# VH-VL binders against q0atu2, part 109

Target 1, 119 residues: q0atu2
Amino acid sequence: MLDKKARIRTSREYRNVFEKGKRLSGRFLIIYYVENALDNNRFGFITNKKIGMAVIRNRIKRQLRAIVREYQGQVKNKHDIVLVARAGIGKSSFEGMEKDYIAIMKKAGLFARNANKID

## First folded at step 6 (VH-VL)

Design t74 (framework fv_dusigitumab)
Fold by OpenDDE, second read of step 7:
Structure t74 (fold): chain C 119 residues (1-119), chain A 121 residues (1-121), chain B 111 residues (1-111)
Amino acid sequence: as target 1 above (119 residues)
Amino acid sequence: QVQLVQSGAEVKKPGASVKVSCKASGYTFTSYDINWVRQATGQGLEWMGWMNPYSGNTGYAQKFQGRVTMTRNTSISTAYMELSSLRSEDTAVYYCARDLSYYETSYFDYWGQGTTVTVSS
Amino acid sequence: QSVLTQPPSVSAAPGQKVTISCSGSSSNIGDNWVSWYQQLPGTAPKLLIYDNDKRPSGIPDRFSGSKSGTSATLGITGLQTGDEADYYCGTWDSSLSAEYVFGGGTKLTVL
């Protein structure tokens, strides 16, 4: 699980990311990212769309958390990053989500230069 | 085959309420959300909201919040859309449409034939 | 005035190709899959394209969809008289509360 310190939890924090951050779109994910004044990264997860029953939403959120956790050590520090699930994510595989996450994070330049798990 | 059959035309006075039904067949009713879309004469499509027949959960367009109620009777595979405080601008053809419940989709693959609602004094 | 913007009308002769554009914003087309609906005169809308570029069964390959950025496009080749209809794009809008939004519709006339 992601550490509490690594999570965006308040509406204010989310709004800050949306208003001041940059946005990039992948196939299954949209990321909003902005530098923070902390020493750690914080991640948020949003399912803005109706994606089905709660069990499906929870599954997707769990999967996204797992992906973020797996690669969090390779992400540049001092960022607030919000992941927004896009339409179709419910039909995607875990590997598909992971691939999309890596691709979009690379495009955003959010991975550290010495990252070795993303290639 | 999948079918959505809606109730007949309605004529209402301003201030009244109308309840349109949509009977589903040919598939598991509780597995797909029902969306409601209306279209005024000569105008475009306007989304009103969705209802999940399994849970009864709903999501309404802000425009209709407080005025629309979407329900269902699972025993007869029928969805309902009730619109209250009717006004002349509510005159339109109202459609029910099926959407997947278990996946994040952006399409309505089956539509009812439409129900004409006329609001006139 | 619609959230998604379409040309009011397009026209072409039989056998020709037409394209219908649908422009939106990051919160809708940018974030979500686009669908297209065909509405023949006096009938209910019919799903034509879903997930940007996929065709339901029964839809001929003359119909195609694409999306780039905050815009989507419907393509119709080998235009037939039976294609004369209104066409609507639609997608979810990723706002505080998600809503489905339609384009204003495009009337296709076959000359």
Scores: ipSAE 0.025, ipTM 0.685, lowest interface PAE 4.2, mean pLDDT 90
Fold by ESMFold2-Fast, scan of step 6:
Structure t74 (fold): chain C 119 residues (1-119), chain A 121 residues (1-121), chain B 111 residues (1-111)
Amino acid sequence: as target 1 above (119 residues)
Amino acid sequence: QVQLVQSGAEVKKPGASVKVSCKASGYTFTSYDINWVRQATGQGLEWMGWMNPYSGNTGYAQKFQGRVTMTRNTSISTAYMELSSLRSEDTAVYYCARDLSYYETSYFDYWGQGTTVTVSS
Amino acid sequence: QSVLTQPPSVSAAPGQKVTISCSGSSSNIGDNWVSWYQQLPGTAPKLLIYDNDKRPSGIPDRFSGSKSGTSATLGITGLQTGDEADYYCGTWDSSLSAEYVFGGGTKLTVL
């Protein structure tokens, strides 16, 4: 699981990201994201009822948390980012979700570029 | 401005198929799911299914499974709903609607004007 | 045969208040948030309320929503003749496969 400080926990915090953040959609995922005033990134995960039954929603949420954790070191600091599952994500493989996450984070400019391009 | 514009009225015989179109404008077509809802004359709203225009994935109401197909053409920002094996009970106005996910729910924030489909012998 | 139950009709005089109920179960209203749609005669439905009690831009504050347990309520104050319409509640149902379900609709007559 992600460190407690790296998680969006309250409905107020979620709604702040939805209301003030930017929205970008991927194939299976939507992200909402906004800069925060903290020293770290925070992530939220939403699998609403249109996704399917609780077993499927819980599986998807676990898989998304695992993907985010694996790539957390590549994410530009000081952002609150909420991942929202799109209709049809239940038909995706883990690999498909991972690829979509990487693609949308790059499109949003939230992944750090190669060290060689910092100059 | 967000707009969904549907194709014109159709008259079909029992056993035929009908394909209704829904052209989106004013937003990024692939960024929002599209739902289809119908309404028989003097009756209530009935949900038919959803289509994700980015992935092409669909989900259909159990009642329509096997008879409905939802597709899209991203180059012209158009969604389609095809209903086969038409019966007189399929006479209705068919609507497309844009799905907006907000926190732990989603709802239909913009609707097409509707397409009347009449099934008669 | 609607999954959510609404009264088929309600009526009130101009300037008065009316409430429209929407009753469901734990798998729909009890477990998800409710939207309301207004359908004026001869037109497509229009989003009136989302997330139980939120109004889209352009919807006046005389329209309000609430939810308690497995029921939702739409309130309309200061009734106007232009409010004559069919009103539908809607939400997602989680009992089997996810499906969006509507109430049967309520016809509002202003006098």
Scores: ipSAE 0.642, ipTM 0.877, lowest interface PAE 1.7, mean pLDDT 89

Design t75 (framework fv_dusigitumab)
Fold by ESMFold2-Fast, scan of step 6:
Structure t75 (fold): chain C 119 residues (1-119), chain A 121 residues (1-121), chain B 111 residues (1-111)
Amino acid sequence: as target 1 above (119 residues)
Amino acid sequence: QVQLVQSGAEVKKPGASVKVSCKASGYTFTSYDINWVRQATGQGLEWMGWMNPYSGNTGYAQKFQGRVTMTRNTSISTAYMELSSLRSEDTAVYYCARDLSYYETSYFDYWGQGTTVTVSS
Amino acid sequence: QSVLTQPPSVSAAPGQKVTISCSGSSSNIGDNFVSWYQQLPGTAPKLLIYDNDKRPSGIPDRFSGSKSGTSATLGITGLQTGDEADYYCGTWDSSLSAEYVFGGGTKLTVL
């Protein structure tokens, strides 16, 4: 499960990422990201009303959290990152969302080498 | 500088179709959704639908389902809205508008100048 | 009839304050952020307020927004003749399929 310290919680914190952060768009996802002063990463998840019904939006948000959790060890420390789901994401597969996430994180330069834990 | 420039005024007969264009410049076209909003003569604003330029995915207001199609051509950064089976009630100014969507909020930050469509017998 | 209810008109003198209400339901204003748009005669609408109370760059602080429950309010202080326009609230409706809905519009007259 994504620990509470790894989540963006308040509208103020989301706003900071949107205003100061860099933006990168993928097929199904947009990420906004900015360095923080906390020594850990924090993630936010946005599923806008254009995605569809609440049950679909909640499924997408849950799947995105699972993807982020799976790859969190590869993300460079000290970042606040917000994932915004695009309208087309409701028709994508889990694998499609995962591929898009990996692609945009690589383009952003946010994936770090994690070959061994003793580094 | 973000700009949305729409095609010129159209006069159509009842039963015809009209296709309005909206050319985007000053930003990455595929990063923002395009919405279409119309304003019938003497009336308020009426949302018609949204189109995602990257995926081509759309969502239409129920009132326009079956009569409207929203498309794009990414090579020329242009969005299109085609409305078929025109009635006199479709006489309106049609606007495209950019959708800066985040934090469960969507608002239209830039608008095209509008395209007047007149349907007359 | 519009999904969101606004008064059809409002008027005040230069320098005064006006408020424009926008009333909806739990599926629209109650569940979502509200935006406000200004439309001068013969022009396209312009974004005036977003996320209930935020101003885009270039919008003076004379314009403010607020939301409580299923209603939103646009406030204009220091009223100027250049503020004569139609004002529209807008938000998403979270019903079966999401649609953006506008208020019916309010014509502001500066006397």
Scores: ipSAE 0.023, ipTM 0.653, lowest interface PAE 5.6, mean pLDDT 86

Design t76 (framework fv_dusigitumab)
Fold by ESMFold2-Fast, scan of step 6:
Structure t76 (fold): chain C 119 residues (1-119), chain A 121 residues (1-121), chain B 111 residues (1-111)
Amino acid sequence: as target 1 above (119 residues)
Amino acid sequence: QVQLVQSGAEVKKPGASVKVSCKASGYTFTSYDINWVRQATGQGLEWMGWMNPYSGNTGYAQKFQGRVTMTRNTSISTAYMELSSLRSEDTAVYYCARDLSYYETSYFDYWGQGTTVTVSS
Amino acid sequence: QSVLTQPPSVSAAPGQKVTISCSGSSSNIEDNYVSWYQQLPGTAPKLLIYDNDKRPSGIPDRFSGSKSGTSATLGITGLQTGDEADYYCGTWDSSLSAEYVFGGGTKLTVL
């Protein structure tokens, strides 16, 4: 579970990231990201109807939160980052999603070199 | 500038298959899903399915499951929709459309010009 | 059958305003964001409204959208002859597991 302060909560905050942020696509994920004026990172998670029924979307959202939580110490500070699950993510393994996340974060320049999950 | 350019009109006999192409330009092809939508003469829009050009993953409307295949060739930024076992009621204009995901929604922001497929004997 | 219901036609004079309704259920309109598409005669559809009430760049502010419960509405003010077209609402339907559904379409005639 991510701390309350590390979550993007309102539609307005999501809109800000989408409209002003940069976009990068991976195999299963799209990230939108922008620098914020806070002292911490905030994450948002979007799963659309293309993924499947609510039970599948909720599972994916939970797994993505777990991945983000494990790697939060590797993310450069002061960013709002929204993860959008792509169509087909429901066919991915947890490890597949994790690898995709690491790859896109590194490519975006948001991760430390040789990023590893942390305890 | 974003463009989706589709292949030309096709005339097919019942039982044949047709493969329509949709060439993307002006954006990163693998970053947006491609949806296929058809429209019979004088009728409304009917969604057929989506294809993720990065992974190749697809989702098809139940009505077309077993008859439709959606693929892509990333090297030429082109999406394909193949419909088999054609019937006269498959006569329609077939559109490709680009899909943006936003706030647990998706919408079709750019459309191809359409490909007319006529199925007759 | 069409899952979303629109009136088949609507008409008004130049300079007037019209509204086009789109009625569905909790599994589509209520639970999801609605888009609107304009189809001019002989052309491909064009996105007019997304996320219930947002306009893409290049769409005039004469076009507006709204949603209440299981219904969505497209509003057009200052009607012009060039607005004569078919209009479609569209959204995802969660009961059909990842299927996008369109309304039956509304033909707008500018008299």
Scores: ipSAE 0.015, ipTM 0.638, lowest interface PAE 7.2, mean pLDDT 85

Design t77 (framework fv_dusigitumab)
Fold by ESMFold2-Fast, scan of step 6:
Structure t77 (fold): chain C 119 residues (1-119), chain A 121 residues (1-121), chain B 111 residues (1-111)
Amino acid sequence: as target 1 above (119 residues)
Amino acid sequence: QVQLVQSGAEVKKPGASVKVSCKASGYTFTSYDINWVRQATGQGLEWMGWMNPYSGNTGYAQKFQGRVTMTRNTSISTAYMELSSLRSEDTAVYYCARDLSYYETSYFDYWGQGTTVTVSS
Amino acid sequence: QSVLTQPPSVSAAPGQKVTISCSGSSSNIGDNYVSWYQQLPGTAPKLLIYENDKRPSGIPDRFSGSKSGTSATLGITGLQTGDEADYYCGTWDSSLSAEYVFGGGTKLTVL
């Protein structure tokens, strides 16, 4: 399904984004992003061990996937984008993570024009 | 180029507090977490905690919880580490270090020059 | 004492090879990537190796890293007098409250 097609799954693919991509930091999130040669966007999610215990990391990863899925139609096509959770994200609300994601994606120029506003 | 410049040496009495500064330049200050690490004379490195300069959130090593406070002033790209209730065992060189999160890990890619704190009566 | 165990010292002659071990547990080295830091006398530490075996730009390939199970190793070939320093391994500990932990440090003397 689309969800599977929209995932960065292998270590090699993650490393490509980290090594070739641009980096932008938000309050709770860092994104690494690069244009791909595919006809769709792909997303990756990293919650490294400095974030906390597995239960916290798994909750954050699930919430980030939900946020990305909600806004996927607004993302400029043909990009590989990796979201990396920053230290302290476990203290954020869902709404806080969502606002941070939107702000970073807009700053990166990855949201399509007029996605958020009617003329 | 990336540079972290720390404040000068401090001499404090037992029971006092010390506040060390770390001024960042050559990169976007809020984009990287800052860690604090100390080293007593002839001893190894000891991690104290992290501070996210964008959010202001912190995490401290259990040994220092209740005595350490990490803050920042984003308008001057400066991080601070304040250690209270000083003891002679707190005599050390204190380092700030930039945290680079890369793939599934993070590590300290740039370090300040260190601030010597001496606690003596 | 330090959470990760390193030998306190190691010595070799110029041009020789040396290895420095770093031993931990399943909650740190066994479950995380290891970094190595070099501290020249009177200076701040410098990143030498990250992600077990990767070198930052500017670090010569004489320096190498590896990890097996709960242990990591730093290798230095073609030793030079300028390599005299303290070497520290470091990693995140995945326990209840995540902490960065360092080895006790190894003093390398080039004789």
Scores: ipSAE 0.706, ipTM 0.893, lowest interface PAE 1.5, mean pLDDT 90
Fold by OpenDDE, second read of step 7:
Structure t77 (fold): chain C 119 residues (1-119), chain A 121 residues (1-121), chain B 111 residues (1-111)
Amino acid sequence: as target 1 above (119 residues)
Amino acid sequence: QVQLVQSGAEVKKPGASVKVSCKASGYTFTSYDINWVRQATGQGLEWMGWMNPYSGNTGYAQKFQGRVTMTRNTSISTAYMELSSLRSEDTAVYYCARDLSYYETSYFDYWGQGTTVTVSS
Amino acid sequence: QSVLTQPPSVSAAPGQKVTISCSGSSSNIGDNYVSWYQQLPGTAPKLLIYENDKRPSGIPDRFSGSKSGTSATLGITGLQTGDEADYYCGTWDSSLSAEYVFGGGTKLTVL
């Protein structure tokens, strides 16, 4: 699980990312990302009712947190990143989510160049 | 046991609409998506869309966008699929199927018996 | 013409083994679990395999599934006359929008 300092938690923090950040759309995810003034990255997760019932939304959040945690060491520092789950994500496998995350993060240029765990 | 029972055969003219029902039993109706799949005679399966009985949210195949409407009546655990502007190529057997959406993936574990829809002038 | 490609037909004698392939792309089989459906003549489809290689209750272990890359395979050993049916692979595709896609189906004939 992500540490509290690695999470976007307040409405103000989310608003800042949405207003000042860049937006990229993947197959299952939309990411908003902006540089922060911290020494660490912060991640936020948004799921809505279009994905499904609360149980499903919570599952998706759990899965996305797991993915982010797995690759957080390879993400360039000093970024606030919000992951917005798209409606189709509930129909995707975990592997599909992971690949989409990797693809969109690469497109955003947020992974370190020497990252060998990502393909 | 889980059962999906569909309405009877329909015969329609081109341009008309058809509404097929699918009554679910043996499980919590609002907990699983209902998918609709059709099959023309001698042809393969074609996915049409999904409907979440709890929220009423839907997702349709692009092919049927604007022409298909999936709804439900939770009080009687019944899902509906309405297809408008019917044409001869819509002649097929239409199936409802339960989708396990709570898992990592979705698959159709229970199917209705099918409803034959014939479109002819 | 289907998003997923299956051989139109396969055949074998009773007791033999058959395999049915299902070829897709990264946006479907590559990223999502594959399911297989059996459709006996004149009946509704029946779930045969889910999540690539899992069998629902009541499905004998003669049926097996596997997935590698962008392809999936259904295996049937100890072929029986009752196995004569159409078999379809299916999975989700999110290339444009979330849609479920089927293979074209494979007709299995028991000789």
Scores: ipSAE 0.021, ipTM 0.663, lowest interface PAE 6.8, mean pLDDT 89

Design t78 (framework fv_dusigitumab)
Fold by ESMFold2-Fast, scan of step 6:
Structure t78 (fold): chain C 119 residues (1-119), chain A 121 residues (1-121), chain B 111 residues (1-111)
Amino acid sequence: as target 1 above (119 residues)
Amino acid sequence: QVQLVQSGAEVKKPGASVKVSCKASGYTFTSYDINWVRQATGQGLEWMGWMNPYSGNTGYAQKFQGRVTMTRNTSISTAYMELSSLRSEDTAVYYCARDLSYYETSYFDYWGQGTTVTVSS
Amino acid sequence: QSVLTQPPSVSAAPGQKVTISCSGSSSNIGDNYVSWYQQLPGTAPKLLIYDDDKRPSGIPDRFSGSKSGTSATLGITGLQTGDEADYYCGTWDSSLSAEYVFGGGTKLTVL
């Protein structure tokens, strides 16, 4: 579970990240990301109707939140980051999603060089 | 300025097919889903389906499955909706409408002007 | 008959307030965001409200939306003659084939 202040909540905030941010695609995930003017990072999660039924979408969203929470200490501060699930994510394992997230964040330069995984 | 401009009115006989176009301008065509909605004279709005212009993926209302096909041509930023095996009850104004394909909440922020399709014998 | 239920008509005088209801079920309004659309005579629909209670730029504060459980409400205050239109609610239905559904529409008359 991510703290409320670490979550992107409104359609306008999501739109800002999409319109002004950079995009990077992984195997199961796309991230959109932009530097913010806050003192903290915020994350958004999108599992659109194209992924599957609400039950499946909600499960994937919970798993993505858990992954982000686990690695939040490694993310460079002052970013708004939106994770968009790709259609194929429904066939992935938790470990597969986790590996994809780490790979994308490293490639985007969003993981701090000296940061450690949260215990 | 964001615009969706649709093709002109069509008159068809029962059993024919009609293909309506929707040309987008003023934004990145592949960044927004296109939905199709129709409205019979004096009746309400009826959703027909969505098309993702980036991937070509579609989703159709069950009522139109097997009769509707939604496509696009990205080189000219144009979406198409083809309805086959036309019946008199298909007489309606057909609208294309835009939403953000990568946001869970689908809402239709810009609409085409509508295309009147009349099916008569 | 529509998947979402709206009153067929409402009416009030200029300057008054009206509310338009939209009733659904747990698989649509209960599970998804609601939008409202205004259709002026002879024109295409226009987005009035999205995400239950948000206004697009250019929509005045006198239009508001709310949602409770499986019902949504559009509120219009300070009615003007130019508000005469058909109003539609819309949302996704989360059932097996996932479709967008509209209410039957409400004709607003400003007398």
Scores: ipSAE 0.015, ipTM 0.604, lowest interface PAE 7.0, mean pLDDT 85

Design t79 (framework fv_dusigitumab)
Fold by ESMFold2-Fast, scan of step 6:
Structure t79 (fold): chain C 119 residues (1-119), chain A 121 residues (1-121), chain B 111 residues (1-111)
Amino acid sequence: as target 1 above (119 residues)
Amino acid sequence: QVQLVQSGAEVKKPGASVKVSCKASGYTFTSYDINWVRQATGQGLEWMGWMNPYSGNTGYAQKFQGRVTMTRNTSISTAYMELSSLRSEDTAVYYCARDLSYYETSYFDYWGQGTTVTVSS
Amino acid sequence: QSVLTQPPSVSAAPGQKVTISCSGSSSNIGDNYVSWYQQLPGTAPKLLIYDNNKRPSGIPDRFSGSKSGTSATLGITGLQTGDEADYYCGTWDSSLSAEYVFGGGTKLTVL
């Protein structure tokens, strides 16, 4: 569970990330990211109708939050990051989603070079 | 510049199949879903399905399930839509269109020029 | 028949204002963002409005969108002859499980 301060909460802030941020695509995830003026990172999670039924979308969203929380200490500070699940993510394993997240965050240059996994 | 270029017009007999291509350029092909939309003669737009070019996953409109197959060849940045068991009612212009799936928005920002498919005896 | 309801035609004179309605239900317009597409005669559709009220680069501010409840509206001011086209609303429909739906289209004639 990410605490309130680490979550993007308003539609206006989501739109800011989409419109002004950089975009990178992985196998199951797209990230949008932009530097913020805060002292911490904030994360947003989008699971659209292409993924499948609400029960599947809610499972994916919960799993993505768990992955993000586990690796939050590795992420370079002062970014707003939105994770968008791609249609194929419903067929992925937890491990598959985790690997894709790590790969895309490294590709974006968002993982701190010498930081450790939070657990 | 972003461009989607579709294959040329087709004339088919009832019961045949048709395969329309859509070649993408000017962007990373695997980063955007491709949707297929048709427009029967004198009618409105009708969504057929989406295809994720990274994974190959698809979702089809219920009306076309069992008759439509959407695929891609990533080495040539080309999407395909194959419709089988053609009937006269399938006479239409078929469009491919690019979308970005985020939030509940899903909109089609670039469209191919269309491929006319005529089903006649 | 279409899942989303639009008037089949509208007409107005050059320089006037016109509005095109798009009516749906809680499972489509009520839950999702609406897009509008313009189709000039003999051409492919073109994105005109996305996210209810946003314009892509290159679309003049004469075109506007809005959404209230289960209905959306496209507004066009300062009508020009080049605006003669078919206009379609579109959105996702949760009752159809991952299906995109279009309105039936509205033919705009500038007399």
Scores: ipSAE 0.016, ipTM 0.632, lowest interface PAE 6.5, mean pLDDT 85

Design t8 (framework fv_dusigitumab)
Fold by ESMFold2-Fast, scan of step 6:
Structure t8 (fold): chain C 119 residues (1-119), chain A 121 residues (1-121), chain B 111 residues (1-111)
Amino acid sequence: as target 1 above (119 residues)
Amino acid sequence: QVQLVQSGAEVKKPGASVKVSCKASGYTFTSYDINWVRQATGQGLEWMGWMNPYSGNTGYAQKFQGRVTMTRNTSISTAYMELSSLRSEDTAVYYCARDLMYYETSYFDYWGQGTTVTVSS
Amino acid sequence: QSVLTQPPSVSAAPGQKVTISCSGSSSNIGDNYVSWYQQLPGTAPKLLIYDNDKRPSGIPDRFSGSKSGTSATLGITGLQTGDEADYYCGTWDSSLSAEYVFGGGTKLTVL
């Protein structure tokens, strides 16, 4: 699980990322991201009520957190990043969400050179 | 500080269209959805729809689908709600309200002052 | 009719406590956060409670919210004449193509 230190927790912090950050859209995800003044990265996760019932939204949030945790060591230092689920994500596979996350993070320039290299 | 300022009162005949504006200030306009809510005299609040000012995407209540159009002009931080084929039962105060759609929460934190639309012969 | 059910009116004397109920279903209150809005006569609604039980800055702790299953409750203690207003609950409803729905409103009279 992501450490509490690595999570965006307050509405004020989310607001800062949306107002000052850059935006990139993938197939299932939109990311908003901005450099922070901390010594670590922080992640936020948003599933709009327009995506579906709370059960579906909660499943998606858990899966996205798992994906982010798996790849967090490859993310460039000192960023606040918010993942917003797009309509249709509820029918995607875990692998589909993972692939989209990797693609959008690379496009944003937020992944290290060897992000796809695994042991 | 956040402020939503709406256009002035309108008097329309049945069959006409009305376009209400909502000018935002004190925040990044494209970062928050704008919702439209109306209230007929002596009645409760009725949600009409939402508009995302960054993308232009909208979602309308079924009751208004086909009669309502929600748009924006990002260069002047202004949202619009146009309602066509007006009937006497459309006489109401129309509000715009800011929504934190991209947050986990689901609420309208700031509201415009309201625009009275009267539909009469 | 309103998708969420509220009593049409409640009344009490200054200093007393009232509760206002809001009843819905699994597709709205059961699955989503509930907000409460206060509308003073002749004014726009104002956010009073969000996320079931949280207060925006500037809202006194006399106002409280709670949610259980498919119902929500607004509590007001230490009633003041300035609390005389209409109160609305609101939430999203997935069964109505993800529409926002309000309760019918409750008129609070401070006698």
Scores: ipSAE 0.016, ipTM 0.645, lowest interface PAE 6.4, mean pLDDT 86

